# Ledger of designs, part 153: miniprotein binders against q53ft3

Target 1, 195 residues: q53ft3
Amino acid sequence: MFGCLVAGRLVQTAAQQVAEDKFVFDLPDYESINHVVVFMLGTIPFPEGMGGSVYFSYPDSNGMPVWQLLGFVTNGKPSAIFKISGLKSGEGSQHPFGAMNIVRTPSVAQIGISVELLDSMAQQTPVGNAAVSSVDSFTQFTQKMLDNFYNFASSFAVSQAQMTPSPSEMFIPANVVLKWYENFQRRLAQNPLFW
Key: E = the ipSAE of ESMFold2; O = the ipSAE of OpenDDE; V2 = 0.75 times the mean of E and O plus 0.25 times the DockQ between their complexes.

## First folded at step 16 (miniprotein)

Design Q48 (at its last look DockQ between E and O 0.01; V2 from the best seeds 0.00; counts 0 for: pae O 13.4 > 1.5, placed apart)
Fold by OpenDDE base, look of step 17:
Structure Q48 (fold): chain B 195 residues (1-195), chain A 83 residues (1-83)
Amino acid sequence: as target 1 above (195 residues)
Amino acid sequence: SPIQEEFEKLMERAEYHFKFAEKYYELGDKEYALLYFEFAARIFRKAAELAKKNNDPESYKEAIEYAEEAQKYAEEIQKELEK
């Protein structure tokens, strides 16, 4: 139902469902994360009148999770970008995950999505500056994401002579990735909201 | 040294991915487990290369051993996925 994207990391589409209405993504090495994208996969919409409240948790000095409301995703807004880098020293808020005994690694942060009534969501106040509201911030994030992806992908590049036979694997020429990257950058420059 | 610091950062990062892979495997998500083990292996190899350049055979050995372990798990999962 949900996906989670961190720049320079593999996209996560397998959220841990910790309850009927609650989903969690793990974020290892959270200290290096500036932004997170949460999005609906498009397979299952929210029920009518419902959406998702998105929370971030990080371990405090005692190793206890501190949860903060980042924002929301809905059928009408199926994706959102959140800045989490500045939240690591923030205060916790009431959250729907507090009563749940979620198995956690102390060094791993989490994104939690709670499926809730839209009316209830409207009464909640996200932490300040978590939602990326500016086009510039979005553009910067996207650029960083693209760069990190390209760097990641390029690390797998091998010459034909270096390839080992692997019949079960599909290979994509590096030039295809580069062309995609260039085209995406061009489109982004023209309209940051082209997608 | 800056090189040693970079090495430690790589090792730490690779370890995170390794642990994340283990978790995915435990959850039954073998595809993601595979991907993260592969990613861990790659980063460990980068660390090894850095150690080699720094003439640190002990660090090299450590990184290579972890890389091989990660790769082994990846290969095992790949075999499971092919069944």
Scores: ipSAE 0.000, ipTM 0.209, lowest interface PAE 13.4, mean pLDDT 78
Fold by ESMFold2, look of step 17:
Structure Q48 (fold): chain B 195 residues (1-195), chain A 83 residues (1-83)
Amino acid sequence: as target 1 above (195 residues)
Amino acid sequence: SPIQEEFEKLMERAEYHFKFAEKYYELGDKEYALLYFEFAARIFRKAAELAKKNNDPESYKEAIEYAEEAQKYAEEIQKELEK
């Protein structure tokens, strides 16, 4: 349902589902992380009238988790960038993950996503300025993610003469990836906010 | 009084959302601006209902006027996003 991305790291798309409505991503070496992107994969939208509250958890000096509300994702705002560097010593917020007081090493934090009613989300106040509100920063981060995908995929490109038959694998012609990339870049240049 | 304290907390929360929505709109994040204006309207209406139960028409009018303003901004932004 959700993805989690940190610049310079492999995207995480396999959240730990800790309840029917609660999902968690681990962030090892979180002290080196300033920003995290949380996004919907697009396969399962939120039910009508619901959205996701996004929390950041880190172990305090005693190893106990401290959860802070970063902000929200919804069907109308399916991706957001959160700044976490200023939150690593903040006061905890009211949160739905209280049953998960799990002792962690000081280098591992978590991103938690709780699927909630919009009315319940409205009663919560995120820690100030956690969500990055600059469209330019969001667009640049998204563009870098897409550039990384294109470069990664193209690094496996082979000509037909170089191809080893592999009938159990599905293949995508390189031209399809290039056409998609060019089309996406054109759309982003025309409307950076088309997300 | 405890009812007045609850009203003031609701108004403060709604005002926080409203100001946050204005900042996101100014920065060009219309999706978050819309979300936070809608949150503000919801909480201002909750405050208005509390003022109504407390037979406080001045506080009711104030909260409803803010709720309607927040809703108006949300509707305008939603139209911008649909273009």
Scores: ipSAE 0.489, ipTM 0.820, lowest interface PAE 2.0, mean pLDDT 78
Fold by ESMFold2-Fast, scan of step 16:
Structure Q48 (fold): chain B 195 residues (1-195), chain A 83 residues (1-83)
Amino acid sequence: as target 1 above (195 residues)
Amino acid sequence: SPIQEEFEKLMERAEYHFKFAEKYYELGDKEYALLYFEFAARIFRKAAELAKKNNDPESYKEAIEYAEEAQKYAEEIQKELEK
């Protein structure tokens, strides 16, 4: 029913069901994660009056889970992005020699989804510092895509002096690619949702 | 009283949802803004019902006014999302 996405990692779509109404995704190496996307797969909606509460759990210095409410997903809001970097434990030792009583906590965090009545969800308060702009996240993703495309395309650019006649190939001047990139970036800055 | 403390907790929770809705609206997430304004309205109405049972008309009026404000913003956002 649910999916979990971390930039640069494989999408998870097979949550572990730990109760009739509770699902969990594991997040290994969670200290390297800044943002998590939680979404509904779009095949089965929530029953009327229900939604999902989204929790994040990290291990504290004793390995015990610390759960925090990040937010919600509903039929009207089937995907959400959360910032989790500010929620992680700060267990760093200040001893330069690595004190023996300082142990590395497990590196696996979890995303938990609890299917609940909207009334029950309204009784809960999410952590404030996990809130992230969906528009800003889309803009960041789009900027990275543009940078990647431009860098990839420009790596194949050749001068006119290096071009050989070929009836099977078409050539596009690198300047046209640069113009497109600059125009798209300018328009994105004016309206992040322009198509 | 315990009832007054419960009322204050509901008011604080609803105000937190209202604040969250404003934050998400500012961030451009209208769907979340809508959800949290609806949550705020629901909890303000729960507070109003508690005040009514406690025979406290001033608290009832306050909670209802906030609930109506939250619902007004939710309706405005619903209109924006339909366009």
Scores: ipSAE 0.589, ipTM 0.860, lowest interface PAE 1.6, mean pLDDT 75
ESMFold2 (binder alone), look of step 17: mean pLDDT 89; pTM 0.879
OpenDDE base, second read of step 17: ipSAE 0.000; ipTM 0.195

Design Q49
Fold by ESMFold2-Fast, scan of step 16:
Structure Q49 (fold): chain B 195 residues (1-195), chain A 83 residues (1-83)
Amino acid sequence: as target 1 above (195 residues)
Amino acid sequence: SPIQEEFEKLMRRAEYHFEFAEKYYELGDKEYALLYFEFAARIFRKAAELAKKNNDPESYKEAIEYAEEAQKYAEEIQKELEK
């Protein structure tokens, strides 16, 4: 019913069903994972009034699993991106997985999906940094790209006196690059998804 | 009062959902904004039911007003998504 995607890895579409309403994906080598995408396969919708609560489990300093609520998937929101690289050892969320004995390898994290009534899901509060961090990560990546491009382009700047006449070459005034950089940065600050 | 403490917990949870909905709306994620406004409305109404059982009409009115506001935003976003 569900899929799990990590950049650079094969997509998983066969969750382990650990209870009638509970599904788990294993994430080996989770320290190399920044983001996880959880999605519905689109074939079977949730029953009316139900959705899925998405949890992440990692081993704490004592090797015990710590479950945190990342967010939700529903028929109206069938996919979500979560940042897990910023999740440090802290208090765990209330979670339904304690009722089931889930086998965990010490070096493996897990994504858990619990199928719940929407009323039950509304009683939960997800960790704030997992949801917001996807925008932060995109903004950070875009800012790095802008900075790298501007620095790269500027490293090739030469004065008119240093130019050798060449009919086969094209040149762009440095101020055009600066104007692009300033405009893009301004628009990114206003709306990260403007492009 | 245990009932008053539970009322305050529900109000804080609904407020959290309301703020989350506003944040997602600003980020352009209208589907999540809709979900969280609906969650806020549900929990504010749950708080109102507790206030009613506790014979606290002021708390009841407050919770209902917030529930109606959240529901109004949810309905507006739902209409945006349909078009």
Scores: ipSAE 0.447, ipTM 0.806, lowest interface PAE 2.2, mean pLDDT 76
Fold by OpenDDE base, second read of step 17:
Structure Q49 (fold): chain B 195 residues (1-195), chain A 83 residues (1-83)
Amino acid sequence: as target 1 above (195 residues)
Amino acid sequence: SPIQEEFEKLMRRAEYHFEFAEKYYELGDKEYALLYFEFAARIFRKAAELAKKNNDPESYKEAIEYAEEAQKYAEEIQKELEK
């Protein structure tokens, strides 16, 4: 149902479902993370009148998880970018994950998504610093994400001469990916929020 | 009074959402702006209902006016997104 993306890292599409309405992604080495993208996979929409509250947790000095509300995802806003770098020293807030005994390692943070009623979500206040603070930061993050994708995809590039016949497998020409990348970069440069 | 305190709490929360909506709109994230204006409108309406129950017409009027404003912005953004 959900995906999680950190620039420079592989996308996570397998959330741990810790409850019927709660999903968790682990973020190893969270101290190096500035931004996180949370998105719906598009396979399963939220039920009508429901959305997802997105929380970030990190271990405090005592190793106890501190949860903070980052924001929301909905059918209308199926993806969001959150800045988490400034939250690492923040105070905890009320969260729906408090009763959950989630085994954590000290270096691993978590993204939690709680499926909730929109009316309930309206009663919550995200931490102010979690919002994308600047267009520039967003652009930088997006660029890093794109670079990561391009690098990953290009690592699988083979010449046609190197291809082994696999009639059941679909192939995408590398130049298509490159053109997409270039066009995306151009649009991003013109308007960082074009999409 | 406890009711007045709750009203003020709701108003503050709605204002918070409203400000976030404005911020996201300025950033160009219209979908999030829409969401937060909708949230603001909902909470302002809730505050208005509370004021009404408390027989406070001034607070009711204030909350309704803000709710209408938030709703107006939400509708405008929705129209922009449909374009």
Scores: ipSAE 0.081, ipTM 0.547, lowest interface PAE 2.7, mean pLDDT 81

Design Q5
Fold by ESMFold2-Fast, scan of step 16:
Structure Q5 (fold): chain B 195 residues (1-195), chain A 83 residues (1-83)
Amino acid sequence: as target 1 above (195 residues)
Amino acid sequence: SPIQEEFEKLMERAEYHFEFAEKYYEMGDKEYALLYFEFAARIFRKAAELAKKNNDPESYKEAIEYAEEAQKYAEEIQKELEK
């Protein structure tokens, strides 16, 4: 249902479903990540009155996830860019003797998506510093990543006659991917700040 | 009072939504601006109902006026998106 992309990484389209209404993407080596893009994969909408709350988490000093609400995706807003580089600042992850502890295993953060009633979403407040104020040089990167996504997805397209039955596998029609890509490019060209 | 504290929390939440809506509109993100103005209107109306039950007509009027303002912006943006 959802996709997640980060600069310089392969797009993720296979979220781990952890509950009937909850999906998670892993973000390894998250300290190098400044922005995350979350989007819906197809033209199949959320049910009426529903949307998705987007969360970011990182492990605290005890290894437990600390969840923060970044924002939402809805039928009217099926993609969004979130700035996560500042969300760990001031959280106390720094130590005074950094030079003595420079060797660390890569930390894994997560993007979580919870499918919720719009009324429930309205009762939540996202963290303020997750909003993106401009697209500028990020616009070219985003367009490049969408090109990569479209090309990658299209390379796996098969006709119905070539499909093998597999209830556990998800298939996206190539024309749906193309329609999403064209709509996003068109809107970005008309107003690069539409995000 | 607990009711007054709940009213203030609702007003603050709705104001945050309103500010997010303005910020996203300035960034050209009309879809998010619409969503957040609709959220603001919804929560302002919830605050108004709480004030009404608390027999506080001044707080009710204030919350309703903000709800109507947020709804007006939402309707305007929705019309822009339909074009």
Scores: ipSAE 0.397, ipTM 0.784, lowest interface PAE 2.4, mean pLDDT 74
Fold by OpenDDE base, second read of step 17:
Structure Q5 (fold): chain B 195 residues (1-195), chain A 83 residues (1-83)
Amino acid sequence: as target 1 above (195 residues)
Amino acid sequence: SPIQEEFEKLMERAEYHFEFAEKYYEMGDKEYALLYFEFAARIFRKAAELAKKNNDPESYKEAIEYAEEAQKYAEEIQKELEK
């Protein structure tokens, strides 16, 4: 249902579903990450009146997870870019992942997506500095992201016949990822400030 | 009063959404601007309903006016997105 993209890294399309309505991506070496893209794969839309609250979690000095609300994704806004570099010293907020026993390592952060009612989402306030605010930063990120995505798409595009059967792995058709990319590029071309 | 405090919290949250909406609109992200204006409108309406229950017509009026403003912006952006 969701994907996660860090510039210079492989796209993640297999979130860990920790609950019926909760999905988690691991972000190793999170200290080197400035921005993250969260996006819908386009396979399954949100039900009517629902969306996703996107959270970032990092370990504090005591190794305890600090969760912060980055923002949202919806059917109308199926992808978003968040700046997480400035959040690494921020304060935690209420989050829906508190009851989840997620194994954490000091160098691994997490992106959590909680599927919620839009009305419930409206009652939440994301951290202000999670929004990408500079054109330059966005441009740099976008270029890196696009290059990475292109490399990913070109390197991993195999036919179904070429796929090694792996029942334990979930595969997303390249067309799904490409469709997202094309939509993103189109929007970016129309509005260079799109993010 | 607890009701007044809740009202103020709702107004603050709605204003927060409204400011985000404006920011995203300025950055050209109309979809997010739309979302946050809609959120603002929802919360302002909730504030208004709370004020109504508390028999506070002034607070009700204020919240409704902001809700209408947020809704107006949302509708305008929606129209822009449909072009």
Scores: ipSAE 0.479, ipTM 0.813, lowest interface PAE 1.1, mean pLDDT 84

Design Q50
Fold by ESMFold2-Fast, scan of step 16:
Structure Q50 (fold): chain B 195 residues (1-195), chain A 83 residues (1-83)
Amino acid sequence: as target 1 above (195 residues)
Amino acid sequence: SPIQEEFEKLMKRAEYHFEFAEKYYELGDKEYALLYFEFAARIFRKAAELAKKNNDPESYKEAIEYAEEAQKYAEEIQKELEK
């Protein structure tokens, strides 16, 4: 239902479902992360009157998760960018994940999404220092993600003369990747949230 | 009193949402501004109902006025988004 994006990393679209209404993404090497984007995949909307509360957690000195509420995603606001760099030394907020047996790896942070009634979400207050401009900040690191993907894909390019076709392998023309990249950049410049 | 303490907690929570809405509007995130003004209005109305049960007309009036202000801003932003 959800995706998670960090600049310079592959997008995650396969959240670990830890309860009927709770989903988690792992963020390894979280000390290098400044911003995270959480978004809905657009295939299944929230039921009427419901949305998702977005939490961030990191392991404390005892290896226990410290959960903080970053904000929300809803059918009317299906994507949001959050600043997490300032939260790594903060206090935890009230959260619904406390009783869950979530498998933890030391040094791995998590994004948690709890599907809740809008009325329940309104009873909570997000941490103040996670709020950032969705448009400007999202554009900046989305560009980094696009560059990383293009460079990665291009690193496997070979000329047609160097190809020895294998029946089990697929090949994508480099020009197709370039066209996609250019089209995406153009659309992003006109409307950063077109996707 | 416990009822007055709960009222103050609701007012503070609604004010926090109201400030978030203003901040997101300033940042150009109208969808989030709308969400948080709607949240502020909801919680101010809950505070008003608590004041009503506590037979406190001054607190009721205060909470209702803030709820109406938040709702007005939410409606204005929703119209902006529909254009």
Scores: ipSAE 0.476, ipTM 0.823, lowest interface PAE 2.2, mean pLDDT 78
Fold by OpenDDE base, second read of step 17:
Structure Q50 (fold): chain B 195 residues (1-195), chain A 83 residues (1-83)
Amino acid sequence: as target 1 above (195 residues)
Amino acid sequence: SPIQEEFEKLMKRAEYHFEFAEKYYELGDKEYALLYFEFAARIFRKAAELAKKNNDPESYKEAIEYAEEAQKYAEEIQKELEK
C-alpha cells in the first residue's frame, strides 16, 4: 500500500504491517537522512474519508523511541516529502505506535503510517519543520532522488540479446525510463511541485 | 473554563493548519494546501459548535468566519486543481 524513499537508497515498497491500520518502514543510519518521501503505491487507495498520518521515530539518548508527526498522505495527496534532519533533537508527540514493541537499534529510525479518518487527522498538528522549507531544497532532493533511481534502473539494463527468456516477467525498455527521466527533469525545471 | 480552554486549543490547531496551508500554497503544493485548508475549516467548525454549546456567540462568530475563510480558500484551490 505504501512506499518509502530516501535519496541515495533503494525504494522500500514492503512496509511492515504491525496492525490492520499501521505500517512501518525501517530507516537504517537515519542520521545521514535529510528527507524522506512517503507515497502510496497506487494499488490500494484509502477508503473514503480516510488517509494516512505519517510519523517519524528516532531513538533518544536513552534508546527510547521519540515519535513525531510529519504530516499526511491522502488519495488527493498520495505522496509527500518530509524533512527529518531537523527533527532528530525534537520533542515527541502523541502517536498511535506506542503499543508496538519494536526492537530498535540506535542507528535505525522508523517511518510509521497510521490509516485514520480524515476527521481524526484534522485533530493532529504536524511538526512545523517537517515541511519542505524551500523550493530549492525540494528541487535538490528530487534531483538526487531521480538520479539515484535512474542510475539504479540503468544499471540493470541489458540488450535484448542478453536477456534470459522469462515469460512471466515484464520488461521495460531502457529508452522508456530515459524518456520518463528527461520528461520529469523538464517538468521539474518548469514547476518543482508539478507532481 | 475547560470549555474555553478547549475552544482555544481548537482555534490554535485550526490556525496552525491554516498557516501550513498558506505555506504549502506559497510553495506551489496545491494539494497539500487544499488538505490543510480543509482541516482548518473542519476544526474551526468544531470550535464554532463548541462555542455554540457554551452559549458564546462572539466566539461562535469568530470561528465561523475563519471556517468560511478556510473553506473559501479550499474551494478556490480545488477549482485551480480542476483546470
Scores: ipSAE 0.239, ipTM 0.685, lowest interface PAE 1.8, mean pLDDT 84

Design Q51
Fold by OpenDDE base, second read of step 17:
Structure Q51 (fold): chain B 195 residues (1-195), chain A 83 residues (1-83)
Amino acid sequence: as target 1 above (195 residues)
Amino acid sequence: SPIQEEFEKLMYRAEYHFEFAEKYYELGDKEYALLYFEFAARIFRKAAELAKKNNDPESYKEAIEYAEEAQKYAEEIQKELEK
């Protein structure tokens, strides 16, 4: 249902479902992470009137998780970028993950997504520093993300002659990905806020 | 009073959402701006209803005006997104 992307890292598409309505991604070496993208995979939409509250957790000095609400994802906003670098020293907030008995290593943070009613989401207040604060930072992150994606996708590129027939699988020509990438970069360069 | 305190909390939350909406709009994230304006409108309406129940017409008026403003912005952004 959800994916998580850190610039320079492999995309995570397999969240740990810790409850019917709760999903968690592990973020190793979180101290080096500035931004995180949370996105819907597009396979399963939120039910009508529901969305996802996105939380970040890091271990405090005592090793206890500190959870902070970053923001939201919805069917109308299926992806969001959050700045987490400035949150590493922040105070915890109320969160729906209190019952999680997840053994954490000190270097591993988590992204938690709680599927909730929009009305309930409206009653919550994300931390202010979680928003991307500058166009430049956003552009840089986006570029890194795009590069990572392109590199990742390209690593799987094979010639048609090298392909093993798999009728059940869909294939995307590499040139389509490249064209998309080039077009996206061009648009990004022209207007970092084109989307 | 407890009701007044709750009203103030709702107003504060709605204002918080409103500010986020403005921020995201400025950052070019119209979808998030829309979401937060919708949230703001929702909570302002809740505040208004609470004020109404508390027979506080001034607070009601204030909350409704803010709700309408938030809704207006949401509608405008929605129109922008549909172009």
Scores: ipSAE 0.570, ipTM 0.850, lowest interface PAE 0.9, mean pLDDT 85
Fold by ESMFold2-Fast, scan of step 16:
Structure Q51 (fold): chain B 195 residues (1-195), chain A 83 residues (1-83)
Amino acid sequence: as target 1 above (195 residues)
Amino acid sequence: SPIQEEFEKLMYRAEYHFEFAEKYYELGDKEYALLYFEFAARIFRKAAELAKKNNDPESYKEAIEYAEEAQKYAEEIQKELEK
């Protein structure tokens, strides 16, 4: 239902479901991460009156997880960017992942998403230092998704000599994908909100 | 009193959401600004209900005024997003 994106890394779209209403993404080498984007995949909306609380967790010096509420995703706000670089020295907040407070490997952080009633979400306050500019966030998110899409698509490129005859298949030349990528980057640079 | 302490906690929570909404609005994130103003209004109204039951008209008036202000900003942002 959810995706997680870190600049310079492959997008994660397969969250680990740890409970009926709880999903987790692992973030290895988290000390190199400045921002994380959490988003809904767009095909399945939240049920009426519900949304997702987004948490960040890192292991302290004893390997114990420290959880902090970053913010929310909802049908009206299906994607959000958070700054996590300043959070590793903070104290933990209240969280619904109690049974998951076990010793973890020192370099792996997690993003947790808890599906909750909007009224329950309103009772909580996110950490103040994770907020990021919407315009800058959109530009960064769009550029990273564009990069990830191009890299993913190009990984399936085959030469004409490697094609097997298949009357029902369609093929798109790799250079058409490249031209689309270049055109989109140019337009994004001129106006980040052009689409 | 316990009911007075709960009122103060709700007011602090709603004020935090209100400040978050203003911050996100200044950052250009209108969708988040809308969400947080709606959250602020909800919690301010919950505080007002508590003050009303506690027969405290001064606190009731304060909470309602903030709730109405948050609701007004939410409605303005909703109109901006509809354009």
Scores: ipSAE 0.482, ipTM 0.828, lowest interface PAE 2.2, mean pLDDT 78

Design Q52
Fold by OpenDDE base, second read of step 17:
Structure Q52 (fold): chain B 195 residues (1-195), chain A 83 residues (1-83)
Amino acid sequence: as target 1 above (195 residues)
Amino acid sequence: SPIQEEFERLMERAEYHFEFAEKYYELGDKEYALLYFEFAARIFRKAAELAKKNNDPESYKEAIEYAEEAQKYAEEIQKELEK
């Protein structure tokens, strides 16, 4: 149902479902993470009148998880970017994950998504610093994400001479990916929120 | 009074959402702006209902006016997203 993306890392599409309405992603080495993208996979929408509250947790000085509300995802807003770098020293808030005994390692943070009623979500207050603070920061993050994707995709590039016949397999020319990348970068430079 | 305190809490929360909506709109994230204006409108309406129950017409009027404003912005953004 959900995916989680950190720039420079592989996308996570397998959330741990810790409850019927709660999903968790582990973020190793969270100290190096500035932004996280949370998105719906598009396979299963939220039920009518429901959305997802997105929480971030990190271990405090005592090793106890501190949870903070980052924001929301909905059918209308199926993806969001959150800044978490400034939250690492923040205070905890009330969260739906507090009663859950989630095994944590000291260096691993978590993204938690709680499926909730929109009316309930409206009553919650995200931490102010979790929102993308600037267009520039968003652009930088997006650029890093795109670079990661391009690097990953290009690592699989082979010449036609190197290809083994596989009639059942579809292939995409590398130049198509490159062209898309270049066009995306151009559009991003013109308007960071063009999409 | 407890009712007045709850009203003020609701108004503060709604205002918070409203400000966030404005911020996201300025950033160009219209979908999130829409969401937060809708949230603001919902909470302002809730505050208005509370004021009405408390026989406070001034507070009711204030909350309704803010709710209408938030709703207006939400509708405008929705129209923009549909183009």
Scores: ipSAE 0.033, ipTM 0.490, lowest interface PAE 3.4, mean pLDDT 80
Fold by ESMFold2-Fast, scan of step 16:
Structure Q52 (fold): chain B 195 residues (1-195), chain A 83 residues (1-83)
Amino acid sequence: as target 1 above (195 residues)
Amino acid sequence: SPIQEEFERLMERAEYHFEFAEKYYELGDKEYALLYFEFAARIFRKAAELAKKNNDPESYKEAIEYAEEAQKYAEEIQKELEK
């Protein structure tokens, strides 16, 4: 349902589901990360009145996770970029993941996504220093890349009638992300102005 | 009183959302600006309901006026995004 992108790394599209409404991506070597992008894959929307709260955690000096609320993703805002390079010494925020006792590898940071009611999300305040300008060349580049991915991925959306029946599933072809990446790289090499 | 403290907490939270909406709008992120103005309006209205139950018409009026302002900005941005 979600993807996570860090500049210079392979995109992650297979979040670990740790509860019915909670998803986690691991970020190894997090000290080298300046920005992280969280996005919906474009094929399955949130139910009406729901969205996702996006959290970042890193291990403190004792190896305990410190969670911070970065922001949100919604059907109206299905992708967001956050600056995390300034957060490693910041204060933590209230978060739903602490009660779950999520087990993690030491020295690995995480992105957590909690699917919540919009009313619940409105009760929270994200850390202010994770916000970034959409006019920055990097954010413009990333938004265009995500737009291209959504358009490409949506072309492969299929109904259950077109697949072997599986209860409660929506299908994304196994190779759609790879095909998107190959198409993107080919078009960029052919004409850098295509996007 | 606990009710007045809760009202003040809600007002502060809604003001945070309002300021964050203005910040994102200035940064060119209209989708986030819309989301945060909608959150501000929602929490200001929650504060207004609390003031109404507490028979505090001045606090009610203040919260409603801010909710209407946030709602107005949200509607204007939504129209921009629809075009």
Scores: ipSAE 0.510, ipTM 0.829, lowest interface PAE 1.9, mean pLDDT 77

